# VHH binders against Protein PLASTID MOVEMENT IMPAIRED 1 (PMI1): the designs that were tried, part 7

Target 1, 154 residues: Protein PLASTID MOVEMENT IMPAIRED 1 (PMI1), of Arabidopsis thaliana (Mouse-ear cress) (q9c8e6r131to284)
Amino acid sequence: LVRIGMQKLSCLLSVEVVAAQNLPASMNGLRLGVCVRKKETKDGAVQTMPCRVSQGSADFEETLFIKCHVYYSPANGKGSPAKFEARPFLFYLFAVDAKELEFGRHVVDLSELIQESVEKMNYEGARVRQWDMNWGLSGKAKGGELALKLGFQI
Below, E stands for the ipSAE of ESMFold2; O stands for the ipSAE of OpenDDE; V2 stands for 0.75 times the mean of E and O plus 0.25 times the DockQ between their complexes.

## First folded at step 2 (VHH)

Design h07c (from h07 with E104Y; framework vhh_8ghr_2; at its last look DockQ between E and O 0.01; V2 from the best seeds 0.00; counts 0 for: pae E 19.4 > 2, grease 25.9 > 24.2, placed apart)
Fold by OpenDDE, look of step 2:
Structure h07c (fold): chain B 154 residues (1-154), chain A 121 residues (1-121)
Amino acid sequence: as target 1 above (154 residues)
Amino acid sequence: EVQLVESGGGLVQPGGSLRLSCAASGFTFSSEYWIGWVRRAPGKGEELVARISGSGDSTSYADSVKGRFTISADISKNTAYLQMNSLRVEDTAVYYCARDFGYYLYSFDYWGQGTLVTVSS
């Protein structure tokens, strides 16, 4: 018998904001922040403290935490694996004093991270604990990169 | 409320044996779930040690424990067990019982508080 209905997991997403690097010289002196939010809503959005660009880099070295829920359908014991509902998060760099500037946006689906971790347990017998992210920036920050480290706890 | 409670951990010498128990409540063992033992050693990540289907008819083991550990379940007691023989120092870890809601894909949704196993001479 197939179990009907969705189950809910409580999850803590951790985002270590390492740095924005290789920024154009024209950005030197700007105060930057990193925002992490659910893609579907601004509610619960978290931001880093402002960090000033110096010599083409803003070293944030700050960890943000977001509590959320992930939903899934359990496997039926003899059929397909459990299915997770998508839980996309939006990441973007912004200028504190020039919010009209856009540097690009990146999306990570938390459910995919969870699934990858589960798969690693399945195939290798160990969980993935951290994901290193390096994203290219756009606009005035073209050529630059945003470095993050993602993790989660269930 | 789903709850898993481990017991049976302790100090043992190399070559010794321990039997861990995982008492489950809030759900009934069935083919829809697997019960797994996951261990965490200091400085290491989580390692899936063994798992058993809720029906008790299927088992799997990490290579590191094959031939030494045996997972079993008493469906009538809603309890899973891990018989650990020929214990080694490297088996020292906190052992957690977890419910796996996946079949082909391992997916743990509930965990116990863990029981400490220390293997030392």
Scores: ipSAE 0.017, ipTM 0.240, lowest interface PAE 7.8, mean pLDDT 88
Fold by ESMFold2, look of step 2:
Structure h07c (fold): chain B 154 residues (1-154), chain A 121 residues (1-121)
Amino acid sequence: as target 1 above (154 residues)
Amino acid sequence: EVQLVESGGGLVQPGGSLRLSCAASGFTFSSEYWIGWVRRAPGKGEELVARISGSGDSTSYADSVKGRFTISADISKNTAYLQMNSLRVEDTAVYYCARDFGYYLYSFDYWGQGTLVTVSS
């Protein structure tokens, strides 16, 4: 249960779901949602409100928040940087009224985002804390894309 | 027998506040169940206003209420709340509490009786 030598970091993952775009005309009128959850459990899973596809796009413009923990080994005095244990999240688009449809699954490891934030700075000298994602969709939505902006707070 | 009982509706002036409660029985709030508030305005369809996971860890809101409404849960009382601030005439509706498994937004399997919120001068 407790990880030896590691410390616990409380995080808030933010997911701005921008849009699903370039969807085939056959999808117009469908109600879509985006689900975000920890890869290992449905515990604490969140979903967007339904968004109807119009003219090949579902413009969600909705931000989801997920509280979670990330375990890490602190930096040591010998120059070793902090190391964060994996914290993968699963993202997928779904159709509210057609649950048999699959549009692909995507995994983002929050530990990698935190690690990058520790190691990089943006143009203003601040740590990077937002990532723009544009993911290709599959299945009935092939040719389309899902646009998200990910971030975290500690 | 699963039951959801809403309370806290009433008449309020524009700009006012109201707090709705949803007391659950027949099941315990858990990570498997989500509680949502859905509203139905006269002549309009249903709108999912807000959702909270049964554990209280995760929430989501409709754009129309974001920044004005807050959903919360008191697990020890098996009760969810909707704090509604900066109310507008357009918020006038019957508000329903509903239970969902978190897979599909319109997969609510149990609904309360509804509580009327009227925002009017």
Scores: ipSAE 0.000, ipTM 0.122, lowest interface PAE 19.4, mean pLDDT 81
ESMFold2 (binder alone), look of step 2: mean pLDDT 81; pTM 0.820

Design p20 (framework vhh_8pnl_2; at its last look DockQ between E and O 0.06; V2 from the best seeds 0.00; counts 0 for: pae E 20.7 > 2, unsure alone 59.3 < 65, grease 29.9 > 24.2, SAP .742 > .668, placed apart)
Fold by ESMFold2, look of step 2:
Structure p20 (fold): chain B 154 residues (1-154), chain A 119 residues (1-119)
Amino acid sequence: as target 1 above (154 residues)
Amino acid sequence: QGQLVESGGGLVQPGGSLRLSCADAGFTFSEYWMAWYRQAPGKERELVARISSGDSTNYADFVKGRFTISRDNAKSTLYLQMNSLKPEDTAMYYCARDFGYELYSFDYWGQGTRVTVSA
């Protein structure tokens, strides 16, 4: 795609998948995975190794890396800040042996994480490049949660 | 049943048109990636077109410009408008959920609908 006036920023999205926890007892023994992909295409999707649920928890403790690009309009000398084009990623927990089960899907826009990082540096001097996420699960896993740590590298 | 059901196939002359439909009343259709595949007798299945949850589309080289994939989320229905049909388009056409394909995920196949374009 051609984007008039935009520049390309190469990024590495890091996703530390910590755990799925507080799962109902009916899920013990089930093998779970976490998938991360671009919202618009499953090409280049990554996932964790399967992790078996024991005592209501699947403790992945695995970091995934996704190569991507984010387009942006550069800041100019008239006080206009850089603006980043949307780069949404889809995250979901799945059951390896029962793929018909759905536990909810979550979307994170990498461009918003980058913009937040730039804003915090510009106004507060804080370097923020890691975000802790704790998402409620749905379906058969209702009441449980998925814990992640997101980050990016440029 | 929560199955995918293809319909709209038939016999047409070269240059004719057909519109295929795929119904999926058992799922939240708007959240899934969907695709059409085809398989001629004695050949491997091949991708025809795909549409994302955000309505972005992609087409195989052999059908680009002649076919249009679309979806109607209110009716939980996927469509393939096929124009300027050629004898080479003769095949069984399948609707599929494009669920986790690169990750060894199971793709759900329906019974298919037959398209025959007579020479």
Scores: ipSAE 0.000, ipTM 0.081, lowest interface PAE 20.7, mean pLDDT 78
Fold by OpenDDE, look of step 2:
Structure p20 (fold): chain B 154 residues (1-154), chain A 119 residues (1-119)
Amino acid sequence: as target 1 above (154 residues)
Amino acid sequence: QGQLVESGGGLVQPGGSLRLSCADAGFTFSEYWMAWYRQAPGKERELVARISSGDSTNYADFVKGRFTISRDNAKSTLYLQMNSLKPEDTAMYYCARDFGYELYSFDYWGQGTRVTVSA
């Protein structure tokens, strides 16, 4: 649907999937993947190549890219900053050959990252931002963590 | 912690109307996508309608223009106006924050309100 009165930004989301680490020994040999998708739809979902767990770690070393749009209401002349529409993305680790397994899911709102960047741009003038993420895993991967780096450009 | 409380359900005849409400407490309502889901007996929970923080809306195919989702950010309340109700619309209706097509957490779900459509 057309968002009347709102502005649109084209955005390239980059997700550097570093590794799943500190995994239980019981997961050794299992092929894992990382999925990144819009929370509201599976359309446009991207996944890493499968990576086998060895010695408690799956080293993906892969960057995923997602094109998307973010909508916002422009700042008014009364000092109110631009208001971005939420754009939540879902991140999760999965087993390629055992999709019934769940290791936890994490959500990041891209609009919040962009809003933070826009606010900082007024001071720093840079459009490139990066966030390091380290998420604890659950289920059979309890005790492990997923490490990735988020970035975007507009 | 955030809390969602649904209301407005009840018994109606086919062709009747209901207006569901979902009251929020405990989080910044205006910043989140919101959705209505429903679950009929013996069936999986399914998306009915969603609305973005910017009031963009989407509806399930079975809605066919009969339902309207809306929000009042000042009141932190989500609505679902349901017209031309059918027996097959009978279900428990839930509101949810930060929704998706896949159900991963129930922390941001309401308790539900029952809708029964019967002659």
Scores: ipSAE 0.009, ipTM 0.241, lowest interface PAE 9.7, mean pLDDT 86
ESMFold2 (binder alone), look of step 2: mean pLDDT 75; pTM 0.765

## First folded at step 4 (VHH)

Design a01 (framework vhh_8ghr_2)
Fold by ESMFold2-Fast, scan of step 4:
Structure a01 (fold): chain B 154 residues (1-154), chain A 119 residues (1-119)
Amino acid sequence: as target 1 above (154 residues)
Amino acid sequence: EVQLVESGGGLVQPGGSLRLSCAASGFTFSSEYWIGWVRRAPGKGEELVARISGSGDSTSYADSVKGRFTISADISKNTAYLQMNSLRVEDTAVYYCARDSGLYSFDYWGQGTLVTVSS
């Protein structure tokens, strides 16, 4: 595959999984987990420990870490900024005891978070370190939401 | 063909330490699998206490054991370990080693090893 002229950046994606909340009463008692993986492969996927839904909420309060590489073209002195190759991650909620249930899928491109952090640092002198994500769930969990906090280290 | 064999269980005093081993045969540790330790105490449901990726790169723990238990893997020996420190009476259980084929789908289980924490 084509990565000519690009440099490799070692990166650690951190995913603080806060909670799945405002879930329908029919979800109470189910054990839920959150899966995070590179979009293109199931290899290296990580999941939270199972958390049982109680009173419409599963409070995971667990941080997941995924090691990866991001490829980029450095900034040049001619005014072209650094450009990062897309590094999409797939996030989804699953039921441990009912794997046929689907609650929606969400994609976050790590390269976009890195680019935003770099741009904020260059323009405002402060980098963003954490992104709060709150995603609406679907299927049997419709009306509920998944709350995460994303970060990265290089 | 696939087998998981636990060892290292026994009687230990509160505050003591114990190391469980899980020897795998019939498959090789790889990123396709996770190896987990699941315990069952009398009158309690099953509790997943710790998991490690078959590559050894990722671990996870139940809140009840965080900071006290450490899971590890020796890929060359195809063996996973559970180091249990600061043991409590409530850690008394039969401990099972199990292979997770994805999303906590445990497809192969060991026979279990008894851990008793008591004076």
Scores: ipSAE 0.447, ipTM 0.775, lowest interface PAE 2.6, mean pLDDT 88

Design a02 (framework vhh_8ghr_2)
Fold by ESMFold2-Fast, scan of step 4:
Structure a02 (fold): chain B 154 residues (1-154), chain A 119 residues (1-119)
Amino acid sequence: as target 1 above (154 residues)
Amino acid sequence: EVQLVESGGGLVQPGGSLRLSCAASGFTFSSEYWIGWVRRAPGKGEELVARISGSGDSTSYADSVKGRFTISADISKNTAYLQMNSLRVEDTAVYYCARDYGLYSFDYWGQGTLVTVSS
């Protein structure tokens, strides 16, 4: 979708799903998956292969890729910074055979990651390329955590 | 379509000067683009040396070259320049001209021009 005064940037979001870990014993034996999608739509959602919880962990070790677009206004000639339209993504853990279980949801705005990367390059001369995420889980998985590594390519 | 062509590289003595040129075709210099000079020495990563807005109004430089290098643009000729003064042996590298939308994400690159600073 074309926006007046804004440019459309093709982007590839990478999500390295490391593990769901430190899970309660009651979770052992469940098959889990991790879903990533645009916050505003279920279309184009991607999921890991199912992974069974053993001894308190599900070690996915799988990378997911999502193609998307980010809208932005380029920097002006006086050094005014580029401005980005929000591009939020929703992340959540789910149980393959027990979809009524909820373990929490997390939102990451891709435009904020791009902005941080650009600002670091501009001010410090080094680009941030990967973000380590470690999110606390809720519901039946309370006390456990979801470990991910996020990146993007333009 | 879009092309960036560098020229002006060569061999120069320490303390000498060189002027690199970057001729653009397939697009017009405008406020939506930045033109950057990126260098790469053998065994080292790429370094963004200097950057200029397509309007010619704004510039930035790497700390390693501030006060020695000057970037400029001739909008009517669709050409960017890098004036390199007080050259040092460590400035020896292949210098690339590249187009950027202001995100430090370069989408088109020139072929590169070699600058050797040596006695």
Scores: ipSAE 0.000, ipTM 0.199, lowest interface PAE 12.1, mean pLDDT 83

Design a03 (framework vhh_8ghr_2)
Fold by ESMFold2-Fast, scan of step 4:
Structure a03 (fold): chain B 154 residues (1-154), chain A 119 residues (1-119)
Amino acid sequence: as target 1 above (154 residues)
Amino acid sequence: EVQLVESGGGLVQPGGSLRLSCAASGFTFSSEYWIGWVRRAPGKGEELVARISGSGDSTSYADSVKGRFTISADISKNTAYLQMNSLRVEDTAVYYCARDSGYYSFDYWGQGTLVTVSS
């Protein structure tokens, strides 16, 4: 119902997982992973290979790719711009060896990134193709941060 | 009942190739889980070498096998494969196929198939 009259845009979301860094010493030796999934379902979630924390850092240096669709109402000839349906993705760090630990969760709406890129395309030479992200961690990883780079292809 | 049955193990020379198969029964490949290949060398601990989503769209590899091993899945045959190229003596191990219910939580394991790399 919410997609009546909408068109479908095929997208490839790229998530370059750089590192979990500045972690407390109590985290050393744990194997960590980063999970990316659609907010509404665990199906199709992608995860990095486990990376062990050493000297306060887990250097993943792995790129994850997620295929998805974003629905939109195209621009009309009467001055209304294209409108994109929300497409939220959930990002979080997890411990392979201590699954009860929580380190916080971050939501990124892919439709907002697409909207921003489309708007920047209207200015010659002003294009946003990759977003550097650095999120503070919580729980046992408080004081640490998760560094990622997001991009997408349409 | 969930079962994973490995096949394709054997003796191979260094630099050779081998293809392992993992036939699944009692469940259907889907995006709800991952299929992994875990090896255990004589007297050593386990190492996850490769993982593929049940939908077949996402793969991951241990650094020790990147560029040499390829994991794949045939959804219609409910079977996962591990293509092993440029084999080394240190790849000698029992290779297990395992179902990952997410977050590297392996809930069902095959019996294992022995791979020996030796002249």
Scores: ipSAE 0.329, ipTM 0.703, lowest interface PAE 3.4, mean pLDDT 86

Design a04 (framework vhh_8ghr_2)
Fold by ESMFold2-Fast, scan of step 4:
Structure a04 (fold): chain B 154 residues (1-154), chain A 119 residues (1-119)
Amino acid sequence: as target 1 above (154 residues)
Amino acid sequence: EVQLVESGGGLVQPGGSLRLSCAASGFTFSSEYWIGWVRRAPGKGEELVARISGSGDSTSYADSVKGRFTISADISKNTAYLQMNSLRVEDTAVYYCARDEGLYEFDYWGQGTLVTVSS
């Protein structure tokens, strides 16, 4: 796709995968992983090392890094802020030993995080560096949650 | 036919180093595949120790080897490597090279190469 009039930022998305927690007892002993990829493509997908569920939790404590480009139209002198093209990432939990199991899929648009960071800095003079995320799981993991922290570097 | 062939195993003293090679044939390294090193120690189950994307841009390691082992790939030679430094007696295992299309679903395995760490 043609990106006329846009500039490009090299960006590093960081995903600190904390834990899948409050899991049903039926999931104890399963090896889990968390996958992060660009939405609609498997190219450049990254996954945590497998982590076994013990006492209702899989404590990954691993940070994943994905390099990407974010396209934007720069701010104008008339007070219009920079506009970033959508850059959605897909996050999901998977079972290494039971690939047919689905636990839900979550999409985060990196462009929205960048836009929010810029707006927060301009409005409040603060730096927004990290976003704590807790997502409810579904399927066999219903009642559990996936905890992670998102950040980015330009 | 897809084939993975390991080499470089042997006997080494604690603190020593070895470099394992995994030569692939029947497919080309690309972003569609990951290459992993899986070991099986005597009396223990399988442990994934290191993994690299076929494009070479992403790597991951088990906590037991992080900082000591380095995985790499030479796309032009269609070969993956595992550089093992500061070897410990508990690293003694048969090391397998395996192909993965992403979610740790290993579809092709090498025959394995034995690494013995002993004084």
Scores: ipSAE 0.067, ipTM 0.561, lowest interface PAE 6.8, mean pLDDT 85

Design a05 (framework vhh_8ghr_2)
Fold by ESMFold2-Fast, scan of step 4:
Structure a05 (fold): chain B 154 residues (1-154), chain A 119 residues (1-119)
Amino acid sequence: as target 1 above (154 residues)
Amino acid sequence: EVQLVESGGGLVQPGGSLRLSCAASGFTFSSEYWIGWVRRAPGKGEELVARISGSGDSTSYADSVKGRFTISADISKNTAYLQMNSLRVEDTAVYYCARDTGIYDFDYWGQGTLVTVSS
């Protein structure tokens, strides 16, 4: 994309994949993975190592990192805040042994997390922010959830 | 023609180190693929121990080898490496280099190299 008048911010997205949990008994024994990628391309996608479901859970306990650039228009002196171009990431659970199974897809726009963090730094004491995410699963995993923690650094 | 050629296997004592190399030809390392190291011990199934993105900037490891093995890639030489430290008897296996489409779907495999860790 042509990005005239915009600057780029180098960013590292971190995804602490905790677990797929409260899974139906029919899921026991399957090897699962979690994929994180830019929504618009499969290029640079990252995945957890496979983890076998035991007693209704797959406890990944693995952190994934993905590098990207976020483009933005700087704040001007006339009251317009910095504006970030959308940077959506797609998250999904997959079965290594049964790739035709779908368990739902979730999108998080990294630019929204960055914008919120920048705004907060001006008005309150801030530390490195981490977002806890718990997403309901669908398909054969309906009733279960995917637990992860998002962070970023610039 | 796509080929992956492993080297560096051998006999080593517990606590020792080995470095495996995987030379690729017929394709160029890129973010489209991952390069993985898969091992098979006698009487056991295959275990993916480590993989690296073809761009060299993302890695992953099996829990059994985390902190001991390091995977790396030299993009200019189209070669991936597995540095194995603090080797254990249970690391004894044939180690295969394989090209991964990113979802653990391996489409090309090397011939394998034997690693024996003997007490």
Scores: ipSAE 0.149, ipTM 0.598, lowest interface PAE 5.8, mean pLDDT 85

Design a06 (framework vhh_8ghr_2)
Fold by ESMFold2-Fast, scan of step 4:
Structure a06 (fold): chain B 154 residues (1-154), chain A 119 residues (1-119)
Amino acid sequence: as target 1 above (154 residues)
Amino acid sequence: EVQLVESGGGLVQPGGSLRLSCAASGFTFSSEYWIGWVRRAPGKGEELVARISGSGDSTSYADSVKGRFTISADISKNTAYLQMNSLRVEDTAVYYCARDSGLWSFDYWGQGTLVTVSS
């Protein structure tokens, strides 16, 4: 029989970093990067190559990959649905040569993306594989936005 | 109460065919749930053989049975079927019908039906 309990999914998170755009003129000339990491640890963080702001934009056009595990409890004989343990990732823009500048932090819980994809696959036969994200920036970059496309493979 | 009842198992010679039935009660076949067939051979682990959406429009199969087994559902009868053709000795197992609540996770199981393939 199938054993019920906490199980582990091996997962690859993909982050296509498109651009930081509509930035204030005061940001022109700064070199920017985007960092992605597990919320609970700085170990294993990945980041883009530096990209200089020109005419209010930094066009990264780079994809980052992070391997991780997501834990879940499968459905049981009492009708409880599958439950996923939270797997939060932290995303942020940073200035390479001005580390004191902060432009906001964004958290995405990978377990919620997996749950959404699995639900659509099981009930509609179609898997959601890519999420377009446009996040408003803060601090010196207020008024600008960060454009990303997220995906995962299991 | 949710209940799944299998039938149709038995002894068959290699190359033969069997059709297993799974009668469901306590819920209605719909896109909300999937129905799967899981088997366990003596001394081996469980293998998910085939799966069908409750709406009947989506199916999937283990590589070991593709082209030989066909899963189907009769929504009006609230019953799922597994048509097993070209049976092999290695198909010998207890076959379970189970309700799948996403991520191939099963929340209710039938009692199982034995399929023996031998000369």
Scores: ipSAE 0.000, ipTM 0.106, lowest interface PAE 14.9, mean pLDDT 79

Design a07 (framework vhh_8ghr_2)
Fold by ESMFold2-Fast, scan of step 4:
Structure a07 (fold): chain B 154 residues (1-154), chain A 119 residues (1-119)
Amino acid sequence: as target 1 above (154 residues)
Amino acid sequence: EVQLVESGGGLVQPGGSLRLSCAASGFTFSSEYWIGWVRRAPGKGEELVARISGSGDSTSYADSVKGRFTISADISKNTAYLQMNSLRVEDTAVYYCARDYGYWDFDYWGQGTLVTVSS
């Protein structure tokens, strides 16, 4: 809890929820949502509006924005870059009409995205501003995938 | 009595801006609720425009308005806002403020406010 020598960075995580695609015919008609939350707590979980599966696809066309804080140790004068404390987010697809179904869960650490963006600027002269995620689904949705685009602002 | 009252609609030219307000009474903004803006154009179904959590920590937008519209909330005034910039003719619709209970159950709706984008 005590973060002596660390600074607090206000961040806005953006999650463009594109689609759940190549779903089995048995999923047609189900209403799906995508949930994003901090890994350690359900408090502040964000979910898309439900989207009905049609012809093997649910096209969400919705972007979620989540305010959070990331703690870090500043860069030092000895050439060491800033170091960020882990800030993991949990992502998963769910069915509104069948909450017992599980389609897999994915964790993305926001601190790693921030660190990668800073490192790319230092080594390649350009920041990574968007991360395209395409995750294979499991369970009844096996063979399908969830497409998201992640980003952040400080 | 739970009530949502919209204001701020009107006629505006393409490229113009409007700010819609949604005044809530009979309940307090909290993490249990989201406030959403839903629009309905003539001959079309309902389209979610934007949502904000009652705590103000999270928002969402339809991709068609992302970057042009901004949703915000003033917790002390129990009022949500929709700032609409770079308006297009296709944004012409009746805009409804709604309380989102359980993330997809809109349990209370406002009366709606008409936004007309035309020259």
Scores: ipSAE 0.500, ipTM 0.791, lowest interface PAE 2.0, mean pLDDT 85

Design a08 (framework vhh_8ghr_2)
Fold by ESMFold2-Fast, scan of step 4:
Structure a08 (fold): chain B 154 residues (1-154), chain A 119 residues (1-119)
Amino acid sequence: as target 1 above (154 residues)
Amino acid sequence: EVQLVESGGGLVQPGGSLRLSCAASGFTFSSEYWIGWVRRAPGKGEELVARISGSGDSTSYADSVKGRFTISADISKNTAYLQMNSLRVEDTAVYYCARDSELYAFDYWGQGTLVTVSS
């Protein structure tokens, strides 16, 4: 459908995939990847190259960049703030050789990161360009965590 | 017949720049494939450098090259590029262009092009 009255922001989402770490010994030897995709579709999903778990960690050290658009209605002079259409991304760890294993899923809405960045600049005078994320894992990887750094450019 | 042919390698001084090209034939760039650059330095295993989706909407980079290298694609020419800036001695390697499938594996490889960074 047509987004009448809305403007379009061209955005570049950056996801620095640092590591899956503090993994149980039973995870050693598995090849892991991290997937990032738009929540509403599996099309255009982006995955890291697989990394084998050694001594409780898989150190990816790879940054993913995803071009996308975020739609918004600009603020009006009558006190209505800018409204952003949701742009959720799904993040998850997976095992290449054991696809039945699940380690948890996390959703981040890019529109909320953009709004938070604008709010922070306006009210605190700080520029937020990167968000350090450390997400607890579940299933066979319970007790471990996934370390990422998120950012965006417009 | 699927082929990937690299060009643009050579000798360059530290801090210099090179642009590598990867000409693809036997298939058309599309969203179902990624094109990657993988390097192998003497005596070392292969290391991912950068990848680009066939649609051009997504890229990735090894953290060691992020900010220095840029991957791009010209769909009309069926050619991918790697712009290498601020080259370091440790970037010395044979650079391979490869097609990346959804199975997290490179299924077709070029012959490689040598990049030597030295004074």
Scores: ipSAE 0.590, ipTM 0.834, lowest interface PAE 1.5, mean pLDDT 85

